# Designs tried in a protein design chat: VH-VL binders against s5sc42. Part 3

Target 1, 176 residues: s5sc42
Amino acid sequence: MTVDALSNADNQDLRDNFIANRFLSHEAKLLDQRRFTEWLDLLDDEIRYIVPLRLMALDFDREVRADSFHINDGKVNLKVRAKRSSVSSGWGETPPSRTLRLVGSVMTDRIDQEGVLEVESAVIIYRQRAAIGQGDVLAFRRTDWLRIDGGTVKLLKRVALLTDASLATPNLAIFL

## First folded at step 16 (VH-VL)

Design j5
Fold by OpenDDE, fold request of step 17:
Structure j5 (fold): chain C 176 residues (1-176), chain A 125 residues (1-125), chain B 108 residues (1-108)
Amino acid sequence: as target 1 above (176 residues)
Amino acid sequence: EVQLVQSGAEVKKPGSSVKVSCKASGYTFTSYTISWVRQAPGQGLEWMGGIIPIYDIENYAQKFQGRVTITADKSTSTAYMELSSLRSEDTAVYYCARDSGWYEGYTSPYYMDVWGKGTTVTVSS
Amino acid sequence: SSELTQDPAVSVALGQTVRITCQGDSLRSYYATWYQQKPGQAPILVIYGQNNRPSGIPDRFSGSSSGNTASLTITGAQAEDEADYYCNSRDSDSDHLVFGGGTKLTVL
């Protein structure tokens, strides 16, 4: 890559990248702190939250099936997941896991849809499920679409693709 | 026995509101969703919306958004559907049904396995 | 929102097999749920999931899916099977639910 290609950003691009980084960092913090009610407020009413199931395949492009998902939720289902995570019930982990989310490699691009910012990022989540012992790590890339309207930023759509295809259960039990 | 008992028939004027009740018994009220479905005379079934009582989460069909309100009273195991700004086209039988709900995501089988007997709502001048 | 389409009417001879089909994009992602309704009565759940029957539903009722279609099959139709049948599914683009237009089954 050339220096010009990497540095050819105007003020809008800089602002977009700033907004995206701040938004995603704040989101990560809310989730790590289990502030799910506030997290839900970051979501657009038309949110689509997608985590495809990755399958082992020889061809990289064939690893993702269009009809299989860990998560494929709208706002209602996300509310349900959030409520489940906030209460001690048979649906969630007991005790709840602790998480640390790191968001990086953020790239932003304006798309044809007015008022929408496309954001690519890489995420690592460290999850401690027990009081003692070694935690596990989830690593994935994702594409987010942020709706910017009247000074308000909402998450309109998210597609997160797990790097590892070794998850034993379809239910992740956490937000990515 | 699992059953849903609905309130009686209603006759309403255009522009008014109607509130139909649905009392559940024979199962844990908070373990299922309650959906509301209506059927105009000689027409098909139309989903209006539903509620997840345990979490107080409502979901409304786009057609009825802003005009319908669905609530649930966990203490009495009763769900309610209120439809405002009634029109002649709202004349229909309104059903409540026990819905498998939005508990397990898209991979969970969906069904409405228990239905009320329906409430006839007539809107006329 | 996604739409589910059904033939408005089908007929079957007594003891014969009939298939009622539902079509829609949502069916690529979700299973269809089938309901039977007779005049003046509430709908009754007949088939859900891949091919699940509630208790009390005869085994002559079965469900299948292919592509963007789902089908309810009655193998050995009985006179009491004459009714309206509705397919139902989750919307693939929302959290909403959608019904097909219904199919009137006549047993000859």
Scores: ipSAE 0.649, ipTM 0.846, lowest interface PAE 0.8, mean pLDDT 90
Fold by ESMFold2, fold request of step 17:
Order: C-alpha cells, then structure tokens, then sequence
Structure j5 (fold): chain C 176 residues (1-176), chain A 125 residues (1-125), chain B 108 residues (1-108)
C-alpha cells in the first residue's frame, strides 16, 4: 500500500489544526498559571469576548440570545477583568481558585476573512476551591477566531456557550 | 461635597496640543472612572474616553485614538486629558465627569453623576 | 457620530406630559442614561439604570425602555424643564460609551 503526498489543501488543513491546538494549549497554560499579562498579549486589539446568556427553553435551537450576555468584553474590559481576577482579597476566593483547562475536539475552518481561522473546541475546566472536598467541572463549546499575520497568532473573537442555561451569576470569576 | 475642578480656558494654534486638568475632591479618587466629554459650539455631547485611576487603564473613543492621552495622578487626585495635533474643529468645551462604571459586564450601569464646569479650548490661527 | 438616535427637538405645553426617545441597537443590551443640559451649564444626571432618579431630581422625571428604544418621560412639564436632553449608553460592539445627538425640549 502506498501513501500519496498530501495535497496543498490537505497540508493547509493540517497546519491550521496544528496552529490552533498550539495556540489554545498555550493560552490554557497561561490562564491556569494566572499569567494574565502574557495572556492579554495573545489578544488582538479588536478582540470581542462573548458569553451569551443562555435561557432554558422548550426549543433547544432558540435557547441562545445573541444580544443578551453574561460577558461582552473588548480588550479594555478584559484588562479590567484580569486585574480584578488578580486580587486575592475577597469574601469568597482567598486563596484564588485553582484551575486546570483541557481543550480538545479542535476543528478548524478558513473563512471569507483573509488571515482568519475559525476554531471550534470543547473545553473542560476543573476548578478547585479551598474548602475541603470541593471541586467542580465546567464544560462548554467554544468558537474562536484566530488572526494569523506575519507568523503571529492572536485571538480576535471568542464565543463560549455555557452548558448551564440556568447560570444566575452575571459576572464569571474565571476566563472561558 | 464631591467636586471636579477644571483648569482655565485655553487658546491654541492649529497643530499644537492642549492639556486640561480635572482635580477631584470629596470622594475616594481611585474608586471611580474619570470620563472626558466634549461639546463643540452648538453641537451635542461627545465621549472622548476615560481612565480607571487605580489600575491606570485608559479607554479611548475610536475617533480620538492616537491623538488623545488621558492620565491620572493618584497623589494629587487629578486627571488630565491631552489632545494633540489640534484643528479648528477641536474648538469645544471639554468636560470631565465622574463615571460609576468600571468597564465591566452588562449589569454595571454607566452614569456620570458629577461633572466639572468645563474648559473652553479655542483653536484658531 | 453616535449610534443612538434622538429627535432634534420636541415641544410640550406647560403642565402636559412629554416623552423623549432614544433609539439604537445597543439599547437591546444596555440601559440608557439621561442627562439634562441648560444653556451655558454642564450636564446633570436625571435618570440612570432602568428608572433610577438621583437625589434632587423631581419625581416628574421617569425612564423606561423596550426593545431598542429608551424613553425619558416628563409628566407635568414645568418651565425650568426647558433644556437639551441626551441619552447615553454603552456601545454593544465595543467597550466605549456613546451619546445620542440630543433633543431640545421647548416648554410652551
């Protein structure tokens, strides 16, 4: 049995997936290590970071409301959120929660915007708080748009769809 | 009594810059954003940007990106707005205002509850 | 230029009720804040959030919103209510604030 060389289109798909996996893995490490200044350097200046408000409904297709949000941040608001996340003093998070992010099921697609790679992934975040026997898991689907320019890769847009449609907290404590 | 006291009127030539000061008193300066809003003669209010003094995080309206610099001196409770490369269209009254917002999520309303009296900047040859 | 649209002018007879509107897609996601400005003066805050009045603002001022539209209502308009009124909101597509173009209220 012979194996033909991959076509240029096949090779591009492989390179795109490698770039996405590398970027998302690196980002996850920065966030888990609370290296927020370095994480902010991964963000495009025009970033949109969106967590839609998901409501429970009879029809799954109509649960997501595009113009209602838990989070709708640009880079300025993400800088503020990063500063607030760095504060150890607080009624409920001293010491801060520890996290471990697993990013997988990565699928990539090129879109009509040149230099932009659309990336879908599944994300699991294990979060441990200081109390005895406490840890939980956040699981969600995430779509990212990566801008590739001159060998650099930046996060241009993120949409994270939480699996908990009843989430009542208006401000999330961790980055998704 | 919460007050914002602005520097006096200025007359400038095109191509120069202007720096307007805004001294805060009667509250904890680092607890609020300072926003800058201008109003050209006979026209409406235009948000230029703001700063969160405790974090030194600035936010600029797109129109002014690259020409405006907003800073804060926590030791004197004073915010500054500098506008460079002045044109005749920059003739306006420049206001500073205390803004309750921290540029966070949907649930944080943004309102400017205390305003300075304004600083008239005239740009003419 | 703003993403919030206001009528440039509106009139009300003394003692009557007037509604000043502000429209924009950002108002589907964020509340409007309302400011009053009289000639030669700095603006003052009159309504924030859905319908909160700061101390010192008469109870004839109220706010409401629906869809992409916010409204400032003045019931029993007085001569001193003659002013320019501006709506302000967060832009839903950025971290910026935006003002409407302003509405001149004339009390007849």
Amino acid sequence: as target 1 above (176 residues)
Amino acid sequence: EVQLVQSGAEVKKPGSSVKVSCKASGYTFTSYTISWVRQAPGQGLEWMGGIIPIYDIENYAQKFQGRVTITADKSTSTAYMELSSLRSEDTAVYYCARDSGWYEGYTSPYYMDVWGKGTTVTVSS
Amino acid sequence: SSELTQDPAVSVALGQTVRITCQGDSLRSYYATWYQQKPGQAPILVIYGQNNRPSGIPDRFSGSSSGNTASLTITGAQAEDEADYYCNSRDSDSDHLVFGGGTKLTVL
Scores: ipSAE 0.501, ipTM 0.796, lowest interface PAE 2.3, mean pLDDT 84
Fold by ESMFold2, look of step 16:
Structure j5 (fold): chain C 176 residues (1-176), chain A 125 residues (1-125), chain B 108 residues (1-108)
Amino acid sequence: as target 1 above (176 residues)
Amino acid sequence: EVQLVQSGAEVKKPGSSVKVSCKASGYTFTSYTISWVRQAPGQGLEWMGGIIPIYDIENYAQKFQGRVTITADKSTSTAYMELSSLRSEDTAVYYCARDSGWYEGYTSPYYMDVWGKGTTVTVSS
Amino acid sequence: SSELTQDPAVSVALGQTVRITCQGDSLRSYYATWYQQKPGQAPILVIYGQNNRPSGIPDRFSGSSSGNTASLTITGAQAEDEADYYCNSRDSDSDHLVFGGGTKLTVL
């Protein structure tokens, strides 16, 4: 692509990328600030939120198992998970993890579903569990489907593929 | 003894609504989901929805979305199911059940270990 | 049809072994739960999780699963085992629960 020639298709790509980056950046801020009720407002009522289980394999292309999940949530289950994260005496996250989300490598594509934008990104989450002083990094590829309707943007579907193939983190209480 | 006591039988006209109660005793009400399951005459079991009382979060089967309202009163340890715009095919026995599921990960079992005796709702003109 | 498929009826001779099956894609991801229902009564839980029996359920009842299929096995079937049996599972495509259509077990 030359920088001197922007077609109408290039302008649509620029707008799509701006929308995706703005949405994902806003979402990351809400999650890092533990503003879960506002985060839930970003979710489409028909949301599917999927974190497949990875298996150790001899062939990297076969590590993802579509019928096994760390997380397989719709809106109701995400509300439950958010409520647990909001309670200061939650069983799995007391005190809560401190996080910093970096979302990058954002690519967008219009798909054959009206008003839906497919967004691929790479995500790094630095997580510090304050109670034990331990920090770690979660790194993964993520595909998001954003529904755009009358200027509103909602997350319709998320698939997050964790890079750790053998074991998930001890606690997946954070949102990916 | 863990018990779920349901309200008595109801006879209703089409287009009206019914509200069935389910009073829990013998356990910590807010620690379990209450699910509602119905069974039309000669038919199988059908999950309608449920409520997680500690969070006040409802979950409704698609078929009943917009017609069913499930609530819980923590002070009386009582769950309610209200079905509106009744039709003759809503004639059924309506059960409440204590469900151990918390909508957790892929390995968590969902099981209804305590059932009410059922409430017969008849919809006829 | 529903996500979970059961044969409508099955028969077993007294004292013999019978398997009641339940099939659906959600069973690749989630355990089946099994309920017994006798005429005019509420269902009762007989098997949950991988193969757990509640207190009061005879050890002749067991559960198993493979692929998209779960089975309830009754070894040494007794006359009192004659009932309807329902499988139940979480739907892998939603936050909902789903029941199979039920299997009427007749003990001969």
Scores: ipSAE 0.535, ipTM 0.811, lowest interface PAE 2.1, mean pLDDT 85
Fold by ESMFold2, fold request of step 17:
Structure j5 (fold): chain C 176 residues (1-176), chain A 125 residues (1-125), chain B 108 residues (1-108)
Amino acid sequence: as target 1 above (176 residues)
Amino acid sequence: EVQLVQSGAEVKKPGSSVKVSCKASGYTFTSYTISWVRQAPGQGLEWMGGIIPIYDIENYAQKFQGRVTITADKSTSTAYMELSSLRSEDTAVYYCARDSGWYEGYTSPYYMDVWGKGTTVTVSS
Amino acid sequence: SSELTQDPAVSVALGQTVRITCQGDSLRSYYATWYQQKPGQAPILVIYGQNNRPSGIPDRFSGSSSGNTASLTITGAQAEDEADYYCNSRDSDSDHLVFGGGTKLTVL
């Protein structure tokens, strides 16, 4: 029942994990509540937001094809997607999907880029796109790079890997 | 008929600014983006940036960040490009173009299907 | 951002087939768009997407891509095809658009 003293490396890992979990949880809440303007403020101006196409290759070690994307956005394109998800535009979902995001399995690593935290997580999104009681679950893994600068935390890069190729629908108004 | 009509030629001194207008007609102005492309004498085309009028979202090429301001007036269906701190190297023809491709997805063709005739800006002392 | 590279000039004999190429890393992910520009005129759209021609563009114009290279092919080149040709693409590392340096086509 007694907790032994943590090393400096252990304490750093704990703090990093807490920062990542809090950031990702806050982001998930903003997205579920459709607070897209506040969500955009979490993004670094140099953000890269990537959802690669998943290919079924003969060599299963190469399921991801880096040259192809469902989504490959910077901040300008993410602003467009956020605006489209907020407006009945005739493309994408109308009415907007209702979502509940669960972010877990959070693992962090400080990399050789100053002030950048690499974060792996598993994400489950319950999405209701149709009549009441007709929804589905999106499950995927993602890697995030968080820039920590002067006490602020921003999303610098995201790579989200879709688990099921049959659910690859890049025209969705759902952020991964 | 879809048209983009640009303002007339300008002669400017170094250090000043220029504002070029682009009046759209023949389509729903807020349904498309407007891009700005320039071409210096004897040189190729250079994308400067653009605007999505329905959202007022600007997109600027890195080279022009901080010197260019692109705006749109939805009530007059007119886009504007203002370039500040002019230098002799800014002497060029400035085109506006309707850019129909800002769709996210696994395929995203971006193309400028209607162009203005261009506005010649000359920067000289 | 990724640069798009075009040969500065190519020639074709009247009625023959010519291919104008455009190379860049962004073309592994995005299709090239092609524009034609004649002296003193604004550019016009010739090919977009994989191989789509706007209304008014003759079917002798076609587009293709492989790897990091896109090509504009003109079969049965005509005197009126003499122009500068620019490729344009989405930059795969940003939200920006980028033009190639242009290729001057001379019809002999």
Scores: ipSAE 0.513, ipTM 0.795, lowest interface PAE 2.3, mean pLDDT 84

Design j5
Fold by OpenDDE, look of step 16:
Structure j5 (fold): chain C 176 residues (1-176), chain A 125 residues (1-125), chain B 108 residues (1-108)
Amino acid sequence: as target 1 above (176 residues)
Amino acid sequence: EVQLVQSGAEVKKPGSSVKVSCKASGYTFTSYTISWVRQAPGQGLEWMGGIIPIYDIENYAQKFQGRVTITADKSTSTAYMELSSLRSEDTAVYYCARDSGWYEGYTSPYYMDVWGKGTTVTVSS
Amino acid sequence: SSELTQDPAVSVALGQTVRITCQGDSLRSYYATWYQQKPGQAPILVIYGQNNRPSGIPDRFSGSSSGNTASLTITGAQAEDEADYYCNSRDSDSDHLVFGGGTKLTVL
């Protein structure tokens, strides 16, 4: 990266990054606090939540299959997941996992779609499954598309790609 | 025996509303989704929407957004579909069906394995 | 929204094999579900998933998929197989469900 690239950042870029960081940080907080109802309110009605499978491949470009996903959910499915997480350890987690989400490396870009902000980020989630013992760490990069409308920001689309190719459990049972 | 029993035929005026019931029996009502599908005379099947009773989560086809309301009473294992602002084009047989659910895994197959016998709704002046 | 396309009508001679095909973008991501409907009756589930038959469905019914297509195959068509057949899938861009236009199968 050149100095010029950094110096060319304008007020819009700063605002976009501020919005993105604020949104994603707030989201992370809600999820960590298991405030799923409020989290759902952050989602656009047209939300598409995607977590592709990462395959072991010699070439990084071939690690992701277009037809294979851990999650490929719309709003309804996300509501179901949220409800399950709220009412019980319904996904087989007893007690419910405690999580700490750190969102960083946030980069924003305006795309051709009006009112939509593309956001890249890196995320670390620490997950404590039991009352005692060492927790798990999930690391991933994601691309988010935020719909900005009249001062309101909603998550329109998320693609999260797990760094690890294998999961210990078939279902993530948490939101990324 | 798993079955869905629907309410009887309805004749309605344009602009009115119709509420069709679907009583489920023979299975755990909250373990499945209920979908509503209609079929106009001589036409194909059209999905209207559905409900996940256990979570009270509804899903509606875009075409019927704002005009259809799907509810479920877990205490009676009965699902309801209310369609308002009826038009002649709404004349159809309305089916409820037991749905495997949207909330199954991505790779899980989707199906409606149990159907009601249908409720004929006629909208005429 | 995604659409599913079916031929409106196909015919098959008694005892022969017929394939009814459904096409749509949603089929790239989801399996098709197939329903049989006879006049004056509610639809009946005949095939779901990759190739699953519910109890009571004859083994002459089978399902397959390729690309953006799904097919219902009846191997050894019987007279009672004359009916309308509908494919169904989830919309690839939403949580909505979509039906094909239906295929009328005539057994000759």
Scores: ipSAE 0.609, ipTM 0.835, lowest interface PAE 1.0, mean pLDDT 90
Fold by OpenDDE, fold request of step 17:
Structure j5 (fold): chain C 176 residues (1-176), chain A 125 residues (1-125), chain B 108 residues (1-108)
Amino acid sequence: as target 1 above (176 residues)
Amino acid sequence: EVQLVQSGAEVKKPGSSVKVSCKASGYTFTSYTISWVRQAPGQGLEWMGGIIPIYDIENYAQKFQGRVTITADKSTSTAYMELSSLRSEDTAVYYCARDSGWYEGYTSPYYMDVWGKGTTVTVSS
Amino acid sequence: SSELTQDPAVSVALGQTVRITCQGDSLRSYYATWYQQKPGQAPILVIYGQNNRPSGIPDRFSGSSSGNTASLTITGAQAEDEADYYCNSRDSDSDHLVFGGGTKLTVL
């Protein structure tokens, strides 16, 4: 990789990267603190939240199917998920799981759609279930589309792809 | 027996508001959503919106955003649909229906399996 | 927003088979739900999901899908099947619901 390819950032790129990192870090904090009402306020009214199902396949290109999803939700269903998570027994966990989200490898790009910023990132989520026991880790890459309008930033679209293909349950019961 | 009982016919003037009620019985009210669908004379079915009573989450068709309000009273198992700024074009039969809901998201089959008998709303000067 | 399109009218001879088709982009992602409506009555659910029939619906009613289309098939049409039929689906781009324009079925 060339030095020029790595050092082509201008002032707009720096601002975009700053906005993206701050937004996603703030989102992670809200979710870790189970502040779901405030999290919902980060979502655009036209939000599309997509988590495709990854299947084990001999060919890597065949692992992602276009017709199978863990999540394919609009804002209404996301509100439902948030409400369920806010209740102690909402997802069958008592007490609810504790999470730590780390967002990194953030790259931003302006697309042809005015006011929309495309953001790629890698995410690690540590999840501790119950009072006693070994926690688990979720790792994934995602692409986000942020709508920047009138000084306001909202999540317009998210596509997250889990690295682990062997998820036991179709329902993640967690926001990525 | 699962049943939805709607309020009676309404005659309204342009610019006024109408509120239609839908009382549910024979099932757990909070286990389903309620959708509202209208049908103008000689026309097709038009979805207006719905409510998930257990969470008080509403969903409105874009056409009616800002003009329709859907509510639910869990204590009486009754859903309400209020339409404001009425026009002659709002003359229609308004139905409430038990909706399989949005609880499970993408993988859940969608259906409206129980319907009220409809409420006729006539808007005329 | 997604739209569902249906033929406004179709005819079938008594005892014959008829297929009513619904087309729309949302049908690539979601199953169609079908309703029967007779004059002066509320709609009745006849087919939902992957060819599911509610209790009380005759087995002559069946559902199928292909690409961006969904179809309701009546095998051995009866006189009482004369009605309007509506397809319904979730919008692929929103949380909204959408109906087709309806198909008037005449039994000859």
Scores: ipSAE 0.645, ipTM 0.848, lowest interface PAE 0.9, mean pLDDT 90

## First folded at step 19 (VH-VL)

Design f2
Fold by OpenDDE, look of step 19:
Structure f2 (fold): chain C 176 residues (1-176), chain A 125 residues (1-125), chain B 108 residues (1-108)
Amino acid sequence: as target 1 above (176 residues)
Amino acid sequence: EVQLVQSGAEVKKPGSSVKVSCKASGYTFTSYTISWVRQAPGQGLEWMGGIIPIYDIENYAQKFQGRVTITADKSTSTAYMELSSLRSEDTAVYYCARDSGWYEDSYSPYYMDVWGKGTTVTVSS
Amino acid sequence: SSELTQDPAVSVALGQTVRITCQGDSLRSYYATWYQQKPGQAPILVIYGQNNRPSGIPDRFSGSSSGNTASLTITGAQAEDEADYYCNSRDSDSDHLVFGGGTKLTVL
């Protein structure tokens, strides 16, 4: 990266980066605190939440298939997932997992779609499933599209690509 | 026997509202979603929306958002569809159906395997 | 995409094989569900998922998928198979369900 590339950042870039970091940090906090109702409010009504299935391939371009996903959810399915996670009996984890989400490497870019901010980030989630024992770590990069409308920011689209090709557990059971 | 029993035919004036009921029996009501599908005379099937009774989560087709309300009473295993601001174009047979979706993985096979007999709603001045 | 397209009408001779095809972007991500409807009756589920038949549906009904298409095949069409057939799927861009326009099958 050249110095010129870095020096081209302007006030808009700084603001965008601030918005993105603040939004994603707040989101992470809500999820870590299992504040799912409030989290749902951060989502655009037209949200698309995608976690592709990564396949082992020699070519990275072949690792993601257009028809293979861990998650490909809209608002309704996300609501269902949230409800299942919020209930203590039957449908969710018992006891629920505890998580710590770290969001970093945030980069923002304005795209040709008006009012939408594209955000790249790296995320590490520490997940503790049992009262005692070693937790597991999920690491992934993601691209988010944030809709900025007036004074509100909502998540319009998310694509999270897990670094690991195989999950230790069959279900993620958490939001990425 | 699994069945959905719908309320009777309705004749409504334009601008009024209609509420159709769908009583489920023969299965665990909260284990499935209920979808509503209508069919205008000589036309195809049109999905209106659905409800996940156990969570009281509704999903509406964009065309009907703001005008349709779907509810479920778990105590009576009955789903309801209310359509307001009726127009002549709303004249149709309205079906409720047991929907397999929304409870499992998003890629679980989706189907509506049990249908009500339909409720004819006629909107005329 | 929220659209599924079907041919409005197809015909098949008695005892022959017919394929009804549904096309749409959603079918790249989701299986099609197929319904049969006869005049004055509610739709009946005939095929769902990867070629699953509900109880009571004859084995002459089968389902397949390829790319952005899904097909319902009737091998050895019977007179009673004359009906409207609808494909159904989830919208890949939303959580909505969508139906094809329906195909009227005539058995000759």
Scores: ipSAE 0.362, ipTM 0.779, lowest interface PAE 1.8, mean pLDDT 89
Fold by ESMFold2, look of step 19:
Structure f2 (fold): chain C 176 residues (1-176), chain A 125 residues (1-125), chain B 108 residues (1-108)
Amino acid sequence: as target 1 above (176 residues)
Amino acid sequence: EVQLVQSGAEVKKPGSSVKVSCKASGYTFTSYTISWVRQAPGQGLEWMGGIIPIYDIENYAQKFQGRVTITADKSTSTAYMELSSLRSEDTAVYYCARDSGWYEDSYSPYYMDVWGKGTTVTVSS
Amino acid sequence: SSELTQDPAVSVALGQTVRITCQGDSLRSYYATWYQQKPGQAPILVIYGQNNRPSGIPDRFSGSSSGNTASLTITGAQAEDEADYYCNSRDSDSDHLVFGGGTKLTVL
């Protein structure tokens, strides 16, 4: 990519990227600190939170199933998932996992919908489960749609695409 | 024996509210969710919403958002559905049903396996 | 949107096979569940998942799906099978549930 002199369009791109980075960094901190009520407040009431199924295939472009999901949640179902994580009385992990989320490779784009910013990022989550030596890593890319309304930013949609293709029955006790 | 016993028929005026009860027995109340489904005379089934008693989390169909309130009392194993600002088109039989959980993954089957007998609500002047 | 569509009515001769269909985009992602309702009674679960029958439902009832369409099949229809049949599914675009409009089955 050649770097050209900044224009008004470049300054808007810079502000958009700054907004996205701040939002995603703040969200990651809330989730790592298990502040789920505050995290739910970042979500638009009409949120769609999608984790597509990925299976190994001969054609890499076909590994993602368009109509099959590990997770396909709105705000009600995300509240249920958050409650399960808080109480640990369901099928989730016990004791709770300790996590650290790193969000990077952030790219933003304006789309045809007024006030909506499309954000692509790469995410790595370090997870330590109980007192079992070193933890493990979840890696994925995601696309987020952020609704910007004045000074308020909300997550309108997330598609989180897991890098690992072989999860047949995932226990996704953490948010992506 | 798993049973859902609903409160009796009600006649209401437009603009008022109705609260229907659904008492569960024969199973662990907090292990299942409760859905509410209505059926106007000569019409089909319409899902109104439901509740997960263990979490006290409600889910409302868009059509009823703002008018319906669904609650559960774990100590009496009883769910309640309250519909406010009643209109004549709210005349229907209201069912409660035990369900497998609307919040489950897409490959898990959803079903309502035990139904109450229904509560007739008539809205008239 | 996520509407489920059923034919309003179908008929079958006694002892013959009938298929009741349910169509909608949500059925590409979610199982259809089938309920039987006789006049003046609450619905009863007939088929859930791919083809699971709860206890007390005769073997003549089965379910299947393909693409955006689910089907309830009654093989060897009996007079007592005359009822309304509803499909139900999770909505793929929300956390809500949706019923089809119902199909009145007449056994001739």
Scores: ipSAE 0.577, ipTM 0.830, lowest interface PAE 1.9, mean pLDDT 87

